# VH-VL binders against q9umr5, part 216

Target 1, 268 residues: q9umr5
Amino acid sequence: SYKPVIVVHGLFDSSYSFRHLLEYINETHPGTVVTVLDLFDGRESLRPLWEQVQGFREAVVPIMAKAPQGVHLICYSQGGLVCRALLSVMDDHNVDSFISLSSPQMGQYGDTDYLKWLFPTSMRSNLYRICYSPWGQEFSICNYWHDPHHDDLYLNASSFLALINGERDHPNATVWRKNFLRVGHLVLIGGPDDGVITPWQSSFFGFYDANETVLEMEEQLVYLRDSFGLKTLLARGAIVRCPMAGISHTAWHSNRTLYETCIEPWLS
Below, E stands for the ipSAE of ESMFold2; O stands for the ipSAE of OpenDDE; V2 stands for 0.75 times the mean of E and O plus 0.25 times the DockQ between their complexes.

## First folded at step 10 (VH-VL)

Design wa11 (framework fv_dargistotug; at its last look DockQ between E and O 0.70; V2 from the best seeds 0.00; counts 0 for: pae E 6.6 > 2)
Fold by ESMFold2, look of step 10:
Structure wa11 (fold): chain C 268 residues (1-268), chain A 122 residues (1-122), chain B 106 residues (1-106)
Amino acid sequence: as target 1 above (268 residues)
Amino acid sequence: QVQLVQSGSELKKPGASVKVSCKASGYTFTDYAMNWVRQAPGQGLEWMGWINTDTGNPTYAQGFTGRFVFSLDTSVSTAYLQISSLKAEDTAVYYCARNHRFDYPWYYFDYWGQGTLVTVSS
Amino acid sequence: DIQLTQSPSFLSASVGDRVTITCRASQGIRNYLAWYQQKPGKAPKLLIYDASTLQSGVPSRFSGSGSGTEFTLTISSLQPEDFATYYCQQLDSYPTFGGGTKVEIK
């Protein structure tokens, strides 16, 4: 029998967005229990990410308890950051595959329609003035905003991303790394035509340097210092990279070829 | 059971040095940060900073960046506070205190050492 | 730094009294506030965290409330073992303590 699958949605999203993914899982893995968590949907997805982590943690505990053999996580967009934090804060998680579906794992530095909706007079070059304030950190988008031209402000002000990446030292850093390393596989999915995640390589732990040159995962300080376990996972053979061109941000969970290539093999 | 046991009281002259120890037991030492807190006679609590017990990287509060040094010996689950060039104003009880872990890193101090009185008299 | 102002600095009370201690922050700290009890010659003891959550083993006569900038610690019926100094601590940034409130026998 197949391990249960837990699905975590992204910004301005809800559980309905995953209906095609559910169909694909039912066809290829009959009898799999799939739970799409319907917490923090719509505008509630703007609440602080630590609040969302707390709520999702409460929801996954009974699912994991009923499945002592383990579970899989499929986490989309902003939801991939929620899931990575869950893996860090849960001493007792039993996640085998963590499938990160076009998630801004190293942060976001791009003008998008949802940023224009929320902050209509702001652009990526000046959004740091809002996001790197205590008030700005009350919005989920600002919790993973990563301005490569204001790295000192990012490191000092980020209440979420700099902490779960181990970019700013904190009293829980050691235990979060140990917990994250209990995952069986980290499956990274994304592509150049996403149109929202900026740079798209953030889905693979790549990101801009100060000149906006993309450095790949193995060139990042967080990897080189192994601050939350990426180097250890890669050396263990536990990181799977599955890039795919031609998929827009809203289509990752409704593309059958993407599912069959990048997701299906990891739903044991 | 979690326990923090500090070294005994010290009587020192101005200009000397002191090293206070804090030995932890009942938990995995490197999983929890260690804080140092000062309390001058008849005064309130003053946070001095913390040390990452896995990496050994200290962080000092404002006013404690000079003569105060945090260190570790993880092989014996012990944190140290060293104070050099002692002054009369350093007369205080010095506590070690463990961070409680939550989803966010700056949490309360759930276990405290019994305190070490350092007296500096001329 | 976030400044914490406790009020009153000192109070005198009888066994059985209801006691309320306040802690005001210089800026919003959400609910990231803890309360400690310290008896003479002893280390502080954690009573309450996250503004209102009782630490395990703390008697139910202790309660905490508040969020943002204003917080209270309440002892509903003061007992002989409650005569002590009480400190608030914030954790929304680098930890800082309030100045303390000494509760003595009247």
Scores: ipSAE 0.099, ipTM 0.658, lowest interface PAE 6.6, mean pLDDT 90
Fold by OpenDDE, look of step 10:
Structure wa11 (fold): chain C 268 residues (1-268), chain A 122 residues (1-122), chain B 106 residues (1-106)
Amino acid sequence: as target 1 above (268 residues)
Amino acid sequence: QVQLVQSGSELKKPGASVKVSCKASGYTFTDYAMNWVRQAPGQGLEWMGWINTDTGNPTYAQGFTGRFVFSLDTSVSTAYLQISSLKAEDTAVYYCARNHRFDYPWYYFDYWGQGTLVTVSS
Amino acid sequence: DIQLTQSPSFLSASVGDRVTITCRASQGIRNYLAWYQQKPGKAPKLLIYDASTLQSGVPSRFSGSGSGTEFTLTISSLQPEDFATYYCQQLDSYPTFGGGTKVEIK
C-alpha cells in the first residue's frame, strides 16, 4: 500500500483548494489515504506560526503513529514553513518525502497582494518597522519576513524563520537540525512566474543579499554553515529541486503537469 | 536516569575566582542546552544564561556579563561556570539546569544539579 | 523583561487544604509559564509547564491554569511533603521567575 499523504495549506487558504490534487493522487496512487488538514483556515492563517505548528503537530502525530512505514508531506506556500518547523521540533517524525510546494523557505520580501491586504499603508521598504516588533511577530507573515536591508533586525527580532534556519543560536538548534535530517527527501518546488513568493527563488532557499541580488542556496550562510542541515541533505542526495515556469501561485496544487513532474515521483 | 552532579561548596575571598562544575549523565549531553541559575541566600531564582553544549557558544543574561564565563568539557559531559573578581554579592547557590524539551519555547528546566554554594567573605 | 508577581508571598495551610497560588505577568505571555517547587537545601523541581501540563511523575493533586497575564497553581489536597516554596517562571522572552510563595504549616 501507498504511504499516507498529509497536506498543509497556505495563507488565506483551506482544504478546498486541494480538490484537484486529491483527484490526481487518487488516480495515480489509488488507495492512498490523503489527509488535508483543516486547521488555521482563512484569516486564522495569520496567527503566529509557532501556534500553527503546535496545532498541526497535534493533528499529524496520530497519523504518523498509524503509519509505521512513514508518511509524505505536501506543504503549500506558508504551509511549507510550518512543515519545516514541524520536522525540526519532532524528534520522532517518520516523514519520507517533504514536498515544499512554492513555499517562501528563505523568507519573503515583496509587496504582494497578501501584504497589501494586511498592511495597506505599508511598503516593502518600511514593513520592517512593523514586522520586527513584538506586535508584528504576532502575525504569520511577519514570522518569515526577511528584509535584506535590515539583517540585524531580522536576526534579532524574527521569532520564527531566523530560529528554524539556525541563523540565531537557540537552545534547540542542534536537535532541530538532527530532527530535520530525519527526512528522506526534501522536494523543493517553485518557479519564476509564481507572482507571490518574492523572490521566487526563496522556494529553493535562494534569497536577496544586501544589494537585492538573488543568491542561490549554496551561497547562503545557512547552507555554508549547515545550520539546519541543508548541506548535509544535499550531500546525501536528499534534496530535489523542481522548478517550473508558467505557473501562478494559486495554481501549483491544481496543475496536472506539475503534479506528474514534481510531486507524483515522490509519493511511492 | 538523567543526573546533574555539581562540585562542592566553595569559600572564597573577594577578588578571587571560582569554577563550578556540572557533570551530566543519563542522556546525550550535546542534545540539550545547559542553563545556569543563581539563588542568593533567602532570595528567589535568577537565570544567568545558557551554553550550547554542541558548539560551546554561551549566552549571558543581563547582569551576568564580564566576570561570568560558561564553558564545556564535552569529553566528560561537563559544563563549567567560572566567576572572576568575586564580590560579596556573588554569595549564592548556583544551579545548572537542563532544558525540558525540543519544542518552542524552550526555557523550561526539567533536571537540576543539586546546587553549589559559593560564599564570598573577607 | 517580563515581571512576574506571585501572591501571596506566604501562605499558611493545613494538611488536606485546597491551596491556590497566583502568578501575574506584566504582559501577555500566552501559556508560556511553568511552576516549580523548591524545598530547603534542594534544587527546584518542575511541576507544571505550558501553564497547565503536569510534568511526568508529579502527583495529580497539582494543577495549573490560566493564560495571558493571570495564572494559578492549585494543590487540591495539601500533603505533608507539599510544604515548600513555589515559583512561577515565564519563557515568552528570556526566562524570569516570580518572587516565590512559601507554603507553611498552619
Scores: ipSAE 0.841, ipTM 0.910, lowest interface PAE 0.5, mean pLDDT 95
ESMFold2 (binder alone), look of step 10: mean pLDDT 91; pTM 0.933

Design wa12 (framework fv_dargistotug; at its last look DockQ between E and O 0.74; V2 from the best seeds 0.00; counts 0 for: pae E 4.2 > 2)
Fold by OpenDDE, look of step 10:
Structure wa12 (fold): chain C 268 residues (1-268), chain A 122 residues (1-122), chain B 106 residues (1-106)
Amino acid sequence: as target 1 above (268 residues)
Amino acid sequence: QVQLVQSGSELKKPGASVKVSCKASGYTFTDYAMNWVRQAPGQGLEWMGWINTDTGNPTYAQGFTGRFVFSLDTSVSTAYLQISSLKAEDTAVYYCARNFRLYGPWYTFDYWGQGTLVTVSS
Amino acid sequence: DIQLTQSPSFLSASVGDRVTITCRASQGIRSYLAWYQQKPGKAPKLLIYDASTLQSGVPSRFSGSGSGTEFTLTISSLQPEDFATYYCQQLDRYPTFGGGTKVEIK
């Protein structure tokens, strides 16, 4: 029998978005129990990410308990960050494959049409003033806003991303790393034509330096310091990178070719 | 079972130094951060800071910088608090406390040492 | 820094009484609050965390409630061993304690 699959949606999303993914899984892996978690949908996805992590933990614990052989996680967009944090705080998770589907794993810093809906253009260049304030951190988007021009503010004010990355020392950094390293495989999916994740390399833990030059995962301090286990995972062959062009942000979960190439191999 | 055992009471003169030990047992020492909390006679509890038991990196609360030093000996699962240039106002019971909160970066203390009284008098 | 104000500072009660202690925060702290019990000459003991979650081994007569800026510790029926000083504590990056509430025999 196939291991259960748990799906976590993204920002302003819902379980309905994954109807095609469910179809693909049923066709290729018949009998798979797939649970798309219907929590923090729509505007509720703006809730603080730690709150979301707590909610999703409550939902996944009973699923994991019934699957001693392990489970797979498919986490889309913002959901990928939620899942990474989830795996960091759970000392008893049994996740075999963690599939990060076009997630801003190293943060977001960009002016996209997707974000224009929430923030006026005039505010984007100054979004750090909002996001790195106490009230700004009450919004999920601000929890992974990563301004490369205001690194000090990011490190000091980010209540989520900087912490799960181990970029700022905190009392649980060691145990979170230990917990996260329990994952069997980390599958990173994304691509240059995403149009939302900025930079798109963030899905692969790449990100801007102070000059907005994109650096690869292996050039990031979090990797070099192995602050949350990326270097360790890579060394033991547990990281899979699956880039794909020609896919827009809202199509990652509905593309058959992408599924067969990047997702299906890790559902066995 | 989890236990934190601290060193005995100390009587010191102003200007002297003291080093309090906190030995942990019953769990993996390097998995949990260690906190220090001070309590002056008849007063409340005051958080002094914490030390990363894996990296050895200390963080000091405001008012506890300079004369206060957190350190470790991981080979014996022991945390240390050293106070230099002791003053009369340093007279207090000092507690080590294990960080409990594994969800999020917040501070909660589930296990405490029995406390070490440090008396500074002429 | 976040300041916590406990009330009352002193409370006289009898065995069997319902006891309520309040902790107010200078700003919203959601549910990031813990309660401790301390007896004379002893270390504090964790009673409740996350505002309302009872620590393992703590009697069910203890309960916590509240969110935001107002929190309450309740002892449904005070027992002889419950006479002690109680502290609230917020869990922020710079944790702070309330001033304490001493529960003594009436």
Scores: ipSAE 0.518, ipTM 0.798, lowest interface PAE 1.1, mean pLDDT 94
Fold by ESMFold2, look of step 10:
Structure wa12 (fold): chain C 268 residues (1-268), chain A 122 residues (1-122), chain B 106 residues (1-106)
Amino acid sequence: as target 1 above (268 residues)
Amino acid sequence: QVQLVQSGSELKKPGASVKVSCKASGYTFTDYAMNWVRQAPGQGLEWMGWINTDTGNPTYAQGFTGRFVFSLDTSVSTAYLQISSLKAEDTAVYYCARNFRLYGPWYTFDYWGQGTLVTVSS
Amino acid sequence: DIQLTQSPSFLSASVGDRVTITCRASQGIRSYLAWYQQKPGKAPKLLIYDASTLQSGVPSRFSGSGSGTEFTLTISSLQPEDFATYYCQQLDRYPTFGGGTKVEIK
């Protein structure tokens, strides 16, 4: 039998967006219990990410308790950051596969329609002035905004991403790393035609240097310092990288080839 | 059962040094940061800082960056607070407190030592 | 640093009374506030974190509420063992404590 699957949605999203993914799972792994968490839907996805982590944690606890053999997480876009934080803060999680579906794991530095809707008079080069303020940190997008040209502001002001990446020190860093390392596999999915995640390599823990040159995961300080366990996971063979071209941001959970190639093998 | 047991009270003269110990049991010592909090007689609580029990790296609150030193002996699950060049104003109860794991960037203390009274008088 | 102002600083009450203690922050701290109880000669004990979540083993007569800058601790029916000093602590940044509220038998 198959482990239960928990699905966490992204920004301006809802559980309905995953109907095709549910269909694929039911067809290939009949009898799998799949729960798409119906929390922080639509505009509620703009609430601070730590608030979302608290709410999603409350929802996953009973599901994990009923499945002592383990569960899988499929976490899309912003939802992948929520899930990574869950893995860090839960001493008792039993997640085997954490499937990060086009998530901005090292942050976002790109203009999108969602950003223009929220901040219509600002461009990515100026958003640090808003996002790295107490007011800006009340919005989820700003919790993972990562301006490579204002790294010191990012490190000091980020209330979420800099902490879960271990880029700013905090007293729970050791336990968060230990908890994250209990995951069985970290499955990273994304691609160059996403159109929203910027740089798209953020889905693979890559990110810009100060010249906007993309440094891959193994070149990042958080990897080199092993600040939350990436180097350890890679050395164990627990990191799976599954890039796929030709998929736009809204299509990751509705592409059967992507599902069969990158997701299905990890839903044992 | 989580327990923090501190060393006994100390009576010191100005200019002396004192070292307060805090022995932890009932959990993996290096998994949780250790905090120090002082309470002067008749006063409230004042956070002094924390030490990463895995790396040994301390962080001191503003005003505690000089004569106050946090240290560890992980082989016996013990944190230490050393105060040098004692002054009368250092007279206080000193508590160790374990950092509680909460969701978010929080400094909450779920378990406390019983406190160590340090009295500095001439 | 974020300043926390508790009120009242002193309160006299009888067993069975409902007691309310207020903590005001100098700036917004979301729900990131904890409450501690301290009896004379004893260490503080964590009662409530995240403004309203009871710590394990704390009686249900204790409750917390609030967000932003205004927070309350309520004891619904005061018991003999509840006569103590209560401190709030903000958790949003490096911790700071309120000045305390001493609850005494009337």
Scores: ipSAE 0.341, ipTM 0.712, lowest interface PAE 4.2, mean pLDDT 90
ESMFold2 (binder alone), look of step 10: mean pLDDT 92; pTM 0.938

Design wa2 (framework fv_dargistotug; at its last look DockQ between E and O 0.65; V2 from the best seeds 0.00; counts 0 for: pae E 7.5 > 2)
Fold by ESMFold2, look of step 10:
Structure wa2 (fold): chain C 268 residues (1-268), chain A 122 residues (1-122), chain B 106 residues (1-106)
Amino acid sequence: as target 1 above (268 residues)
Amino acid sequence: QVQLVQSGSELKKPGASVKVSCKASGYTFTDYAMNWVRQAPGQGLEWMGWINTDTGNPTYAQGFTGRFVFSLDTSVSTAYLQISSLKAEDTAVYYCARNHRFDYPWYYFDYWGQGTLVTVSS
Amino acid sequence: DIQLTQSPSFLSASVGDRVTITCRASQGIRSYLAWYQQKPGKAPKLLIYDASRLQSGVPSRFSGSGSGTEFTLTISSLQPEDFATYYCQQLDSYPTFGGGTKVEIK
C-alpha cells in the first residue's frame, strides 16, 4: 500500500484547486489516502503564517499518528512555506517526501495582483515600508516578503521567513534544524514561466543579491552556513530539483506531464 | 520529570567573581536553549539572554554583554552563569529557565530553576 | 525592545473576588504573550501562554484574553493561594517582562 498524502494549498486557494492532482494520484496510485487540508481558504490565507502553521499542525497530527510508516506532503505556493515550518516545529513528524510545488522558499520580491489589492499605492521597490512594520507582518504575504535592497530591515522585521531560514538567531534553531533534517526527501518544483514567484528560482532556494542577480541555492549564506540543514540534505542526496518550463503559477497541480515527471516518482 | 537544580546562595565582596550552576534532568539537554533571568530584591524579572546548549553559542540581552558569561558542560547537562567584577547592584536572585519551543523561536519558559541568591556586600 | 506596561501595579482583594490585570504592549505582538505567577521566595510559574491558552495543571479560574497591544489576565474567583505577583511576558521579539502586579489580601 502507498503512504498517505497530505496536500496544503496556497494563497487565495482552496481544496477544489487540486481536483486534477487527486485524479492523477488515484490513477497511478490507487488506494492512496489523500487529504487536502481545507483550512485558511480564500482570504483566510492572508492570516499570519505562524497562525496558519498552528492550525495545519493540529490537522496533520492525527493523520501522521495513523501512519507510522510515514506520510508525504505536497505543498503549493505559500503552502510550501507553511509545510517547511511544520517540518521544523514538529518533533514527531514522519514525513518521507516533502514536495514543494512552486513555493517562494527564499521569499518573494515581485508585484502581484494580490499585493496590488492589499497595497494599491505601492510597488515592489517601496513595499518594504509596509511589510517590514509590525502591522505589515500581520499579513501572510509580508511574512515572506524579501527585499534584496533592504536586507537589514528584512533581517530585523521578518517574523517568519528570516526565522525558518535561520537568518535571524533564535533559541530553538538547533531543534528546528534537527526536526527538518528528519525529512526523507525534499522535492523542489518550479520553473521560469511561473509568472508569480519572483525570482522563480526562490522555489529552488535561489534568490537575488543586491544587484538583482540570482544566486543559486549553493551560493546562499543559509546554505553555506547550513543554518537549517540544506547543505546536510544535499550531501545526503536528499534534495531533488525538478524544474519545468512552460507552466504558469495556477497550472502546477493540473499538468499531467509535471505530475508524472516530478511528483509521481516520490509517492512511494 | 523535567527539573532544573541550581547551586546554592553566594555571599561575595565587590570585585570578586561568582559562578552559578544549573543542572538539568528529565530531558535531552542539547535540544532546548537555556535562559538566564535576574530579579533584584523587590524588583521585577529581567531577561539576561540565552545559550544554545548544542553549539555553546551565547546571546546576551542589552546591558549584559560585559561582565556576564554563559557557558556549558554538556557531559553533565549543566549550564553556568559567571559574573565577574561583582558590584553591589548585582545582588539578585538568578534563575535558569528552559525555553519551550512551539510555533515561534522566542517562546515561553516552561521550567525554571529554584533560583540562586547572589549577595554582594560592601 | 517591546515595552510592556502592567496595570495596576498593586491591588488588594478578598477571597472570592473577580480580579483582572491588564498588560499593554508598545507595539502589536499578535498573541505572543504569557502570564506568570510568582510567590515570595519561589520561581515564577507559567499560567497562560499564547495569550489565552491555559498551561497544564493550572486551575480553570485563570483565563487570558487579548491580542495586538491589549491583554488581560482574569481570576474568576480569587482563592487564598492566588495572592502573588503576576507578570506578563512578550515573545514576539527578544523577551521582555511587564513590571508586575502584586495581588494582596484585603
Scores: ipSAE 0.028, ipTM 0.586, lowest interface PAE 7.5, mean pLDDT 89
Fold by OpenDDE, look of step 10:
Structure wa2 (fold): chain C 268 residues (1-268), chain A 122 residues (1-122), chain B 106 residues (1-106)
Amino acid sequence: as target 1 above (268 residues)
Amino acid sequence: QVQLVQSGSELKKPGASVKVSCKASGYTFTDYAMNWVRQAPGQGLEWMGWINTDTGNPTYAQGFTGRFVFSLDTSVSTAYLQISSLKAEDTAVYYCARNHRFDYPWYYFDYWGQGTLVTVSS
Amino acid sequence: DIQLTQSPSFLSASVGDRVTITCRASQGIRSYLAWYQQKPGKAPKLLIYDASRLQSGVPSRFSGSGSGTEFTLTISSLQPEDFATYYCQQLDSYPTFGGGTKVEIK
């Protein structure tokens, strides 16, 4: 039998968005138990990410317990960060494939429709004033806002991304790294035509430097320092990068070609 | 079982230095951060900071910078607190305390050393 | 820093009594609060974490409740070994402790 698949949605999203993905999985892997977690939907996805992590943890624990041979995670957009945090805090998870589907894994720094909706009078260059405040950190988007021009504020004020990245030292950094390294494979999916994730390379742990030049994963300090295990995972062949052009942000979970190329191979 | 055993009481003159040890056993030393907490005679508890037992990186609370140094000897699962230029107000019991493993990267203390009394007197 | 104010500072009670200790935070700390017991000449002992979760090995007569800025430690039936000083501690930011509550024999 196939390992169970757990799906985590993104910002302003719901389980309904994954109806096509479920169809694809059922067709290619009949009998697979797929659970799309219906938590923190819609506006509730703006809740602090640590709160979401706790909620999702409670939901996945019983699923994992019933699947001693392991499970697969498909985590879309903001959900990819939630899942990475889940794998970091769980010392007993049994995740075989962690599929990060167009997630801002290295953070977000861009004026998107999502940000305009939440902060209609704010621009990208000024969002640090809000996001790196205690009030701002009560919103999920600010938990992974990564301003390359205000690195000091990011490192000191980010209550989520800087911590799961191990960029700011904390008492559980060592254990979180150990936990995350329990994953069998990390599958990173994204592409240049996404239109939301900014920069799109963030889905592959690439990101802006201080001059807004995009650097690759291997050039990031979190990789070089192996702060949460990326270097270790890469060394043992556990990281898969699957870039694809021509896919908009809202289509990653409903594109058949993308599924067959980037997702299906890791559902065995 | 988890145990934290600290060095014995110290009597020092003002201006001297002291080094308190905290030996851990019963668990993987480098998996849990170590904290230091001070308690002056008849007073409450005061968090001094913590040290990453894996990397050796120390973090000091406000008021405990400069004269206070956290260090490790991982080969013997031991954390150290060194206080230099001792003052009378440094007279207190000093505790090492293990960080409780938790989903949030902050500070509960589930196991404590028995404490080390440091008396500074002329 | 977040300030924690415990009340009362001193409490006289008898064996079998229901004892309640309050901890107030200067700002909201969600449920990031712990309670410790300390006996004379001994190290503190963790009783409760996350405001209401009982630490392993701690008797069930101890319980914690509250969220935000108001928290309570309750001993349902005070035992002879429970006469001690109790401290609350928050971890929403860098750790701080309350001033303590000494529970004495009436």
Scores: ipSAE 0.743, ipTM 0.878, lowest interface PAE 0.6, mean pLDDT 94
ESMFold2 (binder alone), look of step 10: mean pLDDT 91; pTM 0.932

